# Ledger of designs, part 12: VH-VL binders against Protein-tyrosine-phosphatase MKP1 (MKP1)

Target 1, 143 residues: Protein-tyrosine-phosphatase MKP1 (MKP1), of Arabidopsis thaliana (Mouse-ear cress) (q9c5s1r149to291)
Amino acid sequence: ECSKVADHIYVGGDAVAKDKSILKNNGITHILNCVGFICPEYFKSDFCYRSLWLQDSPSEDITSILYDVFDYFEDVREQSGRIFVHCCQGVSRSTSLVIAYLMWREGQSFDDAFQYVKSARGIADPNMGFACQLLQCQKRVHA

## First folded at step 4 (VH-VL)

Design v17 (from u11b with heavy chain D31S R102L R107W, light chain A50W; framework fv_unasnemab)
Fold by ESMFold2-Fast, scan of step 4:
Structure v17 (fold): chain C 143 residues (1-143), chain A 122 residues (1-122), chain B 107 residues (1-107)
Amino acid sequence: as target 1 above (143 residues)
Amino acid sequence: EVQLVESGGGLVQPGRSLRLSCTASGFTFSSAWMDWVRQAPGKGLEWVAEIRSKANSYATYYAESVKGRFTISRDDSKSIVYLQMNSLRTEDTALYYCARDLYYGSWYMDVWGKGTTVTVSS
Amino acid sequence: DIQMTQSPSSVSASVGDRVTITCRASQSVSSYLNWYQQKPGKAPKLLIYWASNLQSGVPSRFSGSGSGTDFTLTISSLQPEDFASYFCQQGYSTPLTFGGGTKVEME
């Protein structure tokens, strides 16, 4: 399932990442591969790729990469592109980055951004460590 | 004004080499994908090669007919894209156009130069 | 490689006529099909991109339609400056490929 979570952001798993027709039919121009150590850049000649090596583990530090990811999303938006963000199943790693982006860009709370993403993609479920990191990011702004 | 100007064409013997240049002006060259497209006398258009931006690792792609013989490259500091043509054949005789291919896999060429003529004969 | 078949190869028409040119891809190219106009002695000019989007500065008498494998370029009321060759091009995958062209010439 390829889920539209914002005008320029789509989320999915490896099954969609392997399907050029689904990606092209959704107007995808850029792909953020959150699992570069597992999934290759399947269609490097047809899309613009950036790959991250994120473990789906509560101990993985996503906070340190958030602003780089936000800059990438904004660059694609400014150029009228569309990003497909994926991990293995589109449940935790990819959805956590998109939730963080919506919190930052729209000024939403973690809960509001998470519920919004979950309404577009029912299986979205950040691991406990990612959720805690994003809640800490929210608290820093409000402190 | 956005424009592309090709140069370097000429008459060459089979088996020799020639380098074409295309100078860009009026836009941010470094972010653009650049293509070479050729047209044999009285014939249609044939895509030859593409070079992407630094953000895409300067990735290059070629038509099968020229692969291994032609090399596309660019110099962002001078806003020039090159086509190095080696082991030229009579069937490479054509008007060679430089064109701007936007990015993101959009692959339509919105700006074209006037072309430079390459004739391969003896 | 994706083969593009364009028809007709030539058409004789008069000012005011409706001209239709078709392009067929050997496999689906989604909506990634573009149309170019080439006047004698000139470089090609982009008319339509992504099947139906009219390029800035191109007259509204030009329109494109289609998706998948079958595409059409229509000139609703031919003008003197429209006598030219027209080429389709798929942007779905490398290598980029062009149709054989259609020459629109005066009767």
Scores: ipSAE 0.106, ipTM 0.703, lowest interface PAE 5.9, mean pLDDT 89

Design v18 (from u11b with heavy chain A55H D101E R102G R107H, light chain T94H; framework fv_unasnemab)
Fold by ESMFold2-Fast, scan of step 4:
Structure v18 (fold): chain C 143 residues (1-143), chain A 122 residues (1-122), chain B 107 residues (1-107)
Amino acid sequence: as target 1 above (143 residues)
Amino acid sequence: EVQLVESGGGLVQPGRSLRLSCTASGFTFSDAWMDWVRQAPGKGLEWVAEIRSKHNSYATYYAESVKGRFTISRDDSKSIVYLQMNSLRTEDTALYYCAREGYYGSHYMDVWGKGTTVTVSS
Amino acid sequence: DIQMTQSPSSVSASVGDRVTITCRASQSVSSYLNWYQQKPGKAPKLLIYAASNLQSGVPSRFSGSGSGTDFTLTISSLQPEDFASYFCQQGYSHPLTFGGGTKVEME
């Protein structure tokens, strides 16, 4: 399912990433592919792509890429675009990046941002390592 | 440490074939997307072909000017990317660069070889 | 195909000058625009990727801006080693395309 998390941000998995009609119907203009080494840029002529190589592993370092991702989300918003963020299932990698963005942009706690994303996408569940990294980001911002 | 070395260029007559090779070292070649970019004498840059990694099913892309004549391929066990050039034309005369694409989806090329010269002349 | 038009084709400048090079895409490329520097007899060198991101090791006097169809590369205070050709390249859609280049020459 293609879940609308914010006015300009949608989240899903590979099943949606492969479905041009779902993407077009939701007005998607940009795609952030979190699993570039697994999933290709299916519709390069129809959408603007950015691809990341994120492993769904507690040992993956998402903190080092967060500001680059935030800049991309803000660029899409300023263009009045809509971005579809995906990984394989839309459970951990893609949702973790969106949770981090909401924490940064809205000044939300991890718990508040996570519950907000989970209300839009019930299967959202960052892996333990990503959750720990986001909690550390929260402490840096609010301490 | 990271290096690309092209080879296989030379003087060849129109209508003939030539195969270029690019040997990579200093990075995990099997994960990288690789490109060929050419530059005619005194002219600008022209993108020729791209090959993606095994995780992307070795997808290939070509400039219209070479489509059907050129084939890009790779051998991950040897860290080599190839460009097979068939039915060569005088307008294919150029310095051919091998390049690696960087991490994000803007298809930027962060590592380049020194190039290998191909001259197509009768 | 997306056509990339660079202007000017050449510019004469002195050390210390601010140099601006522009690149225009025939259709929107969002922020997927890269800039390269090429010196005579050398391979191109990446300067800026995704419109505004400075490549590691590139001096801070180089900056990129723009989105959509209009992009700018700026050199805030030209140094002797900056006399070179500069190329933009869109990474939004295949085939990948380069601008025609801008030669920055000494006055």
Scores: ipSAE 0.005, ipTM 0.545, lowest interface PAE 13.5, mean pLDDT 87

Design v2 (from u11b with heavy chain A55Y S106D R107Y; framework fv_unasnemab)
Fold by ESMFold2-Fast, scan of step 4:
Structure v2 (fold): chain C 143 residues (1-143), chain A 122 residues (1-122), chain B 107 residues (1-107)
Amino acid sequence: as target 1 above (143 residues)
Amino acid sequence: EVQLVESGGGLVQPGRSLRLSCTASGFTFSDAWMDWVRQAPGKGLEWVAEIRSKYNSYATYYAESVKGRFTISRDDSKSIVYLQMNSLRTEDTALYYCARDRYYGDYYMDVWGKGTTVTVSS
Amino acid sequence: DIQMTQSPSSVSASVGDRVTITCRASQSVSSYLNWYQQKPGKAPKLLIYAASNLQSGVPSRFSGSGSGTDFTLTISSLQPEDFASYFCQQGYSTPLTFGGGTKVEME
């Protein structure tokens, strides 16, 4: 349910986001809430929050926020923290951001990063628009 | 070099007020959560108060024993955290430490000052 | 409030001895239990955070274990500089609370 994708990155849905015990037991220090318009910052006194307002829609532009998200992930990693990244189900929005990060940080292709995330979280499935955007990012770098 | 230096302690009569200061250097003070912890002569440690960063709207938290009497505040431009102590009691006599809280799910203090002594007596 | 009970209150030991200090929380604190060392006239120094994580610069002879309500600090081979007081502290929720301390003194 709460999937470890990297030493400092965990992914899940709202069920985990509202379960303080699971979050604390996994050593979570920071929470990236991808659905601020749906889910509140449940435990603001216990965790450091950053909220995004991402629609799970093919027309949502995720490329404009990627470098800010990457900077946040790197900042938490450098401080030995752990980020829990969530949306409603932990299927598309949260997983897309993590896939993008692995592509950027490790120089992986979309397919390789996606398969890696899917091996850690079987339900990971970016919507078609997000997948297309990440494939275009890959093509610009490697073309 | 990361350093915290407390000041403002002294001898004060019951019912009076005293303000402690803690000057920080060597780190980005504005991002840090800051705590006051006290230790009565020959006794253990007692957490007193915490103030969070601007990213947390400078939220403040207090031990029940000091709530309503003590106020923690900070000045990020000077890298100082303060503890305003009102209505002092003999039970407030202690060495007061300033500490940095490295909160990341776990509240833990990784840097401490040498402390400043507060004695409340007639 | 979470109450921390620390034992023993004091222990006499010799250099080279294995020293064990325990800390019990009145309710579960998960793994958010920290250990500090305090020498006479000095400020506390962080040794271990989140139950088992050794703070940078702390010798490997110090180790922490436990989760939930029961925690242990172990010094595998006591050195002369280790004669000090030790305090546990729960970092699970405010108000933060400390154990009563354990004084490790020379036999």
Scores: ipSAE 0.005, ipTM 0.553, lowest interface PAE 13.0, mean pLDDT 88

Design v20 (from u11b with heavy chain S106Y R107G, light chain S31D; framework fv_unasnemab)
Fold by ESMFold2-Fast, scan of step 4:
Structure v20 (fold): chain C 143 residues (1-143), chain A 122 residues (1-122), chain B 107 residues (1-107)
Amino acid sequence: as target 1 above (143 residues)
Amino acid sequence: EVQLVESGGGLVQPGRSLRLSCTASGFTFSDAWMDWVRQAPGKGLEWVAEIRSKANSYATYYAESVKGRFTISRDDSKSIVYLQMNSLRTEDTALYYCARDRYYGYGYMDVWGKGTTVTVSS
Amino acid sequence: DIQMTQSPSSVSASVGDRVTITCRASQSVSDYLNWYQQKPGKAPKLLIYAASNLQSGVPSRFSGSGSGTDFTLTISSLQPEDFASYFCQQGYSTPLTFGGGTKVEME
């Protein structure tokens, strides 16, 4: 399932990442591949790719890459593009980055951003370590 | 002002080679996909070749009629796209246009040059 | 390759007429269909992209519709400057392909 979270942001898993027709029919222009060591950039000649090598592990540091990811999402928005963000199942890695972006851009709490994403994509479920890191980000913004 | 200017056309004998150039100005050339489209005298438009940006691995594509004979390339530092035409045939006679390709927006060509004429004749 | 069949090949019309040009793809191209105008001795000019979106600076009398395999370009009230050739083009997959063109001529 390819889930629209915002005007310029869509989330899914490997099944959608492999399906050029679904990607094109949703007007996707850019792809953020969160699992470069698992999934290749399937359609390099058709989409703009940025690949990350994120493990779905509580010990993975997503905080260090958040502003680079936010800059990429803003660049795509500024170009009137649409970005598809994916990991293997579209459950933890990809959804965590999108939740973080909504927290930053809209000034939302972690819980509000998470519930918003979950309303668009019911399977969204950041791993415990990612959730803790995003809660720490919330403290820095709202302290 | 966004502009594309083609050059390099001329009269050439069958079997010979010719290189066309297209100089871009007024936009960020390095981000753009660039195409060559030709039009034989009194005929319709035929897409010839495309070169994508660095973000798309400089991927190149060709019409079946020119595969193996034509090579599209680019020099982002000079804002130039090239079409190297080898083993020219009389049916390659056409006005050759350079165009900016907006694939992200649906593969449309929004800016065109005036074209450069290639005549292949003995 | 996706083949684009355009009809009619020519149409004779008068100023003020409504002109409709059709384009059919050999397979679905979703809404990745674009229309161009070409005046004698000039380069093609983009009119419509993504089936129905009017390019900036193009008069509102031009409109596009359709999706999948069947598309139309309509000129609601033909003006003297609209006597030209028109081409459809699919952007769904490479090789990019154009329709054969429609020449709109003065009666």
Scores: ipSAE 0.046, ipTM 0.671, lowest interface PAE 6.8, mean pLDDT 89

Design v21 (from u11b with heavy chain A55T G105S R107L; framework fv_unasnemab)
Fold by ESMFold2-Fast, scan of step 4:
Structure v21 (fold): chain C 143 residues (1-143), chain A 122 residues (1-122), chain B 107 residues (1-107)
Amino acid sequence: as target 1 above (143 residues)
Amino acid sequence: EVQLVESGGGLVQPGRSLRLSCTASGFTFSDAWMDWVRQAPGKGLEWVAEIRSKTNSYATYYAESVKGRFTISRDDSKSIVYLQMNSLRTEDTALYYCARDRYYSSLYMDVWGKGTTVTVSS
Amino acid sequence: DIQMTQSPSSVSASVGDRVTITCRASQSVSSYLNWYQQKPGKAPKLLIYAASNLQSGVPSRFSGSGSGTDFTLTISSLQPEDFASYFCQQGYSTPLTFGGGTKVEME
């Protein structure tokens, strides 16, 4: 359930976030916790944490945090680290941020980035509001 | 050349304070995790403290033996990591090394300075 | 804290000998075990990280193996410059902890 999406990016849910051995076996160094109001930083002395308070709701504004998230992913990549990105189930919130990053970094369309993530993690399914926001980002950058 | 140079060691009486410095060169210091490791005369290695990068909120970690007495900090603009040592005890007598911590496949220290000697005695 | 037990504390060997040093963790550290060499009056030098990965510039006669709680460092054919102290260190969790060291000295 810990899905490798890129050389430095892994996605999962809370079950993986609670399992230090799985995280260590995958070489994880950094954790982006998308659900700080639900899940604590379980192993703060063992990993570097960033916590976000994202609701899995179509009305949640992920666009406003995308550049901060991209900077974090790039900083970890430059340091030869590996990020584990998680929410409760690893379905919508965490996958949406990773899809956005691939769109930005690789110049991919939403559909291409989403299909790539879905091929690595079959349950990936951004909520409609997140999908619409990412499609709007695509129009501004790639139109 | 990747290099770490420690300074600030010396002879100090029990109960007093010392501040150690470690100046880094040859790599992007602001991205690195930095550690202090000490070695008492004729003894083995003992990890003392770690400070992480800005990406990791400058998180700090300490060995139980120094917790509450030592403070690790850094100045990224000067490429310096510090160890503020308060309430020094004779058992703190050691050669203090500064080391760069790698955190990819294991937490390990790939670059070490030559160390600075701290002697706590009356 | 994870306790690291290293054995032997010292070993006498001759040039050309095969030397093995063992390290045991009080709990599983997966493959997050590192080995350092320290010569008298010098700072430690990283030899092996993550159980079996040879650090760049380290001679191929050094090798590491093991996982979980039991690890070994092997020097396949001891050279004069290899007479030194060797330390293992677990990188699984903070606080980082070192083994007590093994002194490899001339027979």
Scores: ipSAE 0.006, ipTM 0.570, lowest interface PAE 12.4, mean pLDDT 88

Design v22 (from u11b with heavy chain Y103W R107Y, light chain Y92W; framework fv_unasnemab)
Fold by ESMFold2-Fast, scan of step 4:
Structure v22 (fold): chain C 143 residues (1-143), chain A 122 residues (1-122), chain B 107 residues (1-107)
Amino acid sequence: as target 1 above (143 residues)
Amino acid sequence: EVQLVESGGGLVQPGRSLRLSCTASGFTFSDAWMDWVRQAPGKGLEWVAEIRSKANSYATYYAESVKGRFTISRDDSKSIVYLQMNSLRTEDTALYYCARDRWYGSYYMDVWGKGTTVTVSS
Amino acid sequence: DIQMTQSPSSVSASVGDRVTITCRASQSVSSYLNWYQQKPGKAPKLLIYAASNLQSGVPSRFSGSGSGTDFTLTISSLQPEDFASYFCQQGWSTPLTFGGGTKVEME
């Protein structure tokens, strides 16, 4: 399913990434493909793509790419675009990046941002390593 | 209130160049995808080119018949879209329309200008 | 490229007639098919978008139907102002392509 998490951010899995009608109906302009080694950029002529090679593994380092991802989300927002963020099932990789963005942009705690995303997408469940990394990021945010 | 006005058409010899302009008013031009569509005398409509908004990195698309010869561009500060036509051929003779393309509905063109005539003749 | 085949190329009709125009895509365009009307000497006007959605200000006698590859534009009761050319256009993918047009002429 395609879940609207913020005005300019949508989350889903490969099933949505392959469905041009769902993407067009939701007004998507940009796609962040978190699984470039599994899923191709299906509709290059219709959407702007950025692809990442993220493993759904506790040992994957998402912290190192967070600010690049945040810059991309902000660029899309500033251009009045809408971004679809996806991995294979829209459970861990894609949701972790969106949770991190909400923590950064809104000053939310990990738990608050995670519950917010989970309310929009019930299957959201970052793997333990991603959750740990985001909790460490939370320590660096000034209240 | 929403209006598109084309200009720049005229009579030109084969092999020459011509630049068409389309001035938009009454809407937020910078958010719109803009298209050029042409119609040869007594014939049907042929989509020529599209330029997307800044949100899509000003991506451009062309019909195969004009690829490599025509260039679409825009100036958001002036609300103008351009069509630079190089290496013109007699088969490029047509009325050229500027149209607003709806960003994700169905790539439908809801607003059209009155057109500007381009005649390529020796 | 998606080829759009429109039929008939012309039709003679009288005021009050039901007129149907068909459009066939060489491959599925889902529901992303649009219809335009063009009167002599004027720019095209959007009538219907996404197969069946009537554009604001267009009379209800115009309707569209279909999905996939086969689409129909219907004018339920032809009026004098409806004698014009009609074009379909697929909005599924670039390059955008139009049907060859149908001229609705007075009998």
Scores: ipSAE 0.007, ipTM 0.615, lowest interface PAE 8.7, mean pLDDT 88

Design v23 (from u11b with heavy chain S57N Y104F R107Y, light chain T94W; framework fv_unasnemab)
Fold by ESMFold2-Fast, scan of step 4:
Structure v23 (fold): chain C 143 residues (1-143), chain A 122 residues (1-122), chain B 107 residues (1-107)
Amino acid sequence: as target 1 above (143 residues)
Amino acid sequence: EVQLVESGGGLVQPGRSLRLSCTASGFTFSDAWMDWVRQAPGKGLEWVAEIRSKANNYATYYAESVKGRFTISRDDSKSIVYLQMNSLRTEDTALYYCARDRYFGSYYMDVWGKGTTVTVSS
Amino acid sequence: DIQMTQSPSSVSASVGDRVTITCRASQSVSSYLNWYQQKPGKAPKLLIYAASNLQSGVPSRFSGSGSGTDFTLTISSLQPEDFASYFCQQGYSWPLTFGGGTKVEME
């Protein structure tokens, strides 16, 4: 349930976010909580946290926060850390941010990044609004 | 290169206060987590306090033995971390080290200063 | 608090000897145990972090192993500069705690 998507990025849901043993066994150092209004920062003394308040809705604007999220992922990588990114189920919100990061970092298309994430985490499925926003980002970067 | 220099130690009477300083150089201080670790004469190491970076909202943590008496703080503009020690006790007598804290699943200290001596005695 | 017990408290050894120091945690710390070396009058120096990762610049004769509650620091062939005190430290949970130390002395 805790899916390794990149050398320094892991994705999961609330069940993993509550399990200190799973997080520690995967070498997690940092946590990006995409659902701060639902899930607290369970282990503040054990991990570095950033919390976002993202609704799993097609109308939620993820584009405006992408570079802040990328900066956080890069900061963790520079520290030789590992980040666990989560929402409630690890299906849409958390996976959308990771897909965006792979598009930006690796120069991948949305389809390639999504297929890669889906191969690591079969339930990954960004909502239609998030997918549309990421496709628009692709057009600007790869045009 | 990376360096930490402690200062402010000395002889102080029980019940009094003392403030220690640690000046950092050779790395991006504002991104670093900083710790104070002490060592009583002829004894082992005891972790005292930690302050994290601005990215972690300057979160602070204390050993139970010093909680409520000691306050850790920092000034990123000067690259200094402080330890304000109030209501000092004879058992606070120790060499106080400043250290840079790293987190890679395990919390560890990769760079240490030479230490500053605090003696609490009448 | 997690209690860290080091054994032995001291060991007498000669240059070229294999030295083994053990550290036991009162509860599981996974693989998150670190080792420090402290020479007389000097600050501690990180040797090993997260049980087995050798810190940059530390000689390969130092190695760490173990997980859970039982950990070992090994010096495969003791050199003159290795006569020092060694401390383990659990980095698994707060507060951070150290072992009592092991002094490696010349015979």
Scores: ipSAE 0.006, ipTM 0.561, lowest interface PAE 12.9, mean pLDDT 87

Design v24 (from u11b with heavy chain D31K A55Y R107Y, light chain A50D T94Y; framework fv_unasnemab)
Fold by ESMFold2-Fast, scan of step 4:
Structure v24 (fold): chain C 143 residues (1-143), chain A 122 residues (1-122), chain B 107 residues (1-107)
Amino acid sequence: as target 1 above (143 residues)
Amino acid sequence: EVQLVESGGGLVQPGRSLRLSCTASGFTFSKAWMDWVRQAPGKGLEWVAEIRSKYNSYATYYAESVKGRFTISRDDSKSIVYLQMNSLRTEDTALYYCARDRYYGSYYMDVWGKGTTVTVSS
Amino acid sequence: DIQMTQSPSSVSASVGDRVTITCRASQSVSSYLNWYQQKPGKAPKLLIYDASNLQSGVPSRFSGSGSGTDFTLTISSLQPEDFASYFCQQGYSYPLTFGGGTKVEME
């Protein structure tokens, strides 16, 4: 259930976030907790944490935090680390951030990045508001 | 290429303080995690402390034997990591090594300095 | 804390011998076990990381194996420069802990 979606990025839900063995076996060094108000930083002594307070709601503004998240992913990559990105189920919040990163880094369209993430994690399904925000990000790059 | 040079060791009385320094060169220090490891005379290795980079909010970790007495810190502008040792005990007598930590799966030290000797005695 | 028990504490060997050193963790450390070599008066040097990965520049006569709680470092054909102390270290969780060391001495 811990899905590898990029060389240095893994996605899952709270069940994986609670399982130190799975995290260690996948070589995880950093954790991006998208649901800090629900899930604590379970293993602060073992991993580097960054926590966000994202609601799985179409009205949540993910656009304002995207470049801060991208900087974090790039910092982890430059350190040859591996980051585990999670929300409650690994369906919408965590996958939306990873889709956005692939769009930005690889120059992919939303559809291409989304399909790529779905090929690694079949349950990936950004909520309508997140999908709309990512499509707007795509348009701004070309406009 | 990559070098670590420790300094600040010496003879100190029990209950006193001492600060060790480790100067790094040949790599991007600001992105590296840094450790202190000690070795008592004729004994094995004991991990003491680690400090992560600014990208990890300078997170610090300590061995139980030194918690509350030792503080690890760093100055990225000078490429130096420090170990502030307070309330020193005779059991703290050791050669203190500075090492660069890697985190590709496990935590391991790939580069070590030559060490600086700390003797805690009356 | 994870305790590392290393055996033997010393071994006498001759050039060309196969030397095996073992390391046991008090609880599972998965594959996150590293090996270091230390020559008299020198700092430790990394030999093997994550149980079986040979560090760049380390001769192929050194190999590591194991997972969980039981690990082995093997020197397939001992050379004069290999007479040294060897330490295992678990990199699974803090605090990081080392084995007590094994001294490989000339017979």
Scores: ipSAE 0.006, ipTM 0.586, lowest interface PAE 11.5, mean pLDDT 88

Design v25 (from u11b with heavy chain D31R A55W S106D R107Y, light chain G91Y; framework fv_unasnemab)
Fold by ESMFold2-Fast, scan of step 4:
Structure v25 (fold): chain C 143 residues (1-143), chain A 122 residues (1-122), chain B 107 residues (1-107)
Amino acid sequence: as target 1 above (143 residues)
Amino acid sequence: EVQLVESGGGLVQPGRSLRLSCTASGFTFSRAWMDWVRQAPGKGLEWVAEIRSKWNSYATYYAESVKGRFTISRDDSKSIVYLQMNSLRTEDTALYYCARDRYYGDYYMDVWGKGTTVTVSS
Amino acid sequence: DIQMTQSPSSVSASVGDRVTITCRASQSVSSYLNWYQQKPGKAPKLLIYAASNLQSGVPSRFSGSGSGTDFTLTISSLQPEDFASYFCQQYYSTPLTFGGGTKVEME
């Protein structure tokens, strides 16, 4: 499933990342590949790519890359583009980055942003380490 | 163009202090985690210390062998990472490398300097 | 601390040989393992990251495999420039730890 989380943000897994028709039909212009070590940039001639090498592990540090990811999301939004964010299953890595962005952009708490993403994509479930990091970021972004 | 240059090594007597510097160029230094790794003559690699970025509150970590004696720090405005070495022992004799540990999704030491030699002897 | 045990400590080989180096972690490091090459008088060079991924610019004769506690670096057909020391390194947890090294020397 390709889940629309915001007007310009979509989330999914590798199955959607490999399907050019689904991506084109949803008006996707940019792709953030969170699993560059597993999935290649399948359609370089059709979309603008940014690739990250995120392990789905509590010890992975997502905090160090958050503002670079936010800059990319904002660049896409300013261009009136649509970004597809993906990992292998679209459960933890990709959803964690989108949750962080909503916290920053909309001033939402972690719980509010997570609930919002989960309402659009029921399988969204950041691993415990990512959740803890985002709760720490909440103090800087929201309060 | 991406480069790390170590300096500050030399010959020093046991019990004395020495400060090493590593100047970075060609990348956004403030976003990188920086490490010091040493190698005693004819021996293998030993990780010494790490300093993370401001997003990690400049957290520092040390090998047990140097904890309490060495201090890692950084100056993002100058793109320099430092290693302050106090109470030096003969066992600290080594070539000291500076390495970029994490940068924009890269989670490995992909850039190393040439090293600076520290010799601790009477 | 996670101990990294490398074997063999040294191996004598000829050009064209297949060389295998093993690395064992004292506890699971998942796939958080890198391999480095070091030539005499030079700084280490990253060869393989995240257990099995070839660093850009590294020849395809180098490959890495394994996960958890047991890892292998393979050189499928040894070239003259491959006579060097090789080190594994885990980045699963701090303190970061290296294997003791394997010296690949000319027979």
Scores: ipSAE 0.005, ipTM 0.532, lowest interface PAE 13.6, mean pLDDT 86

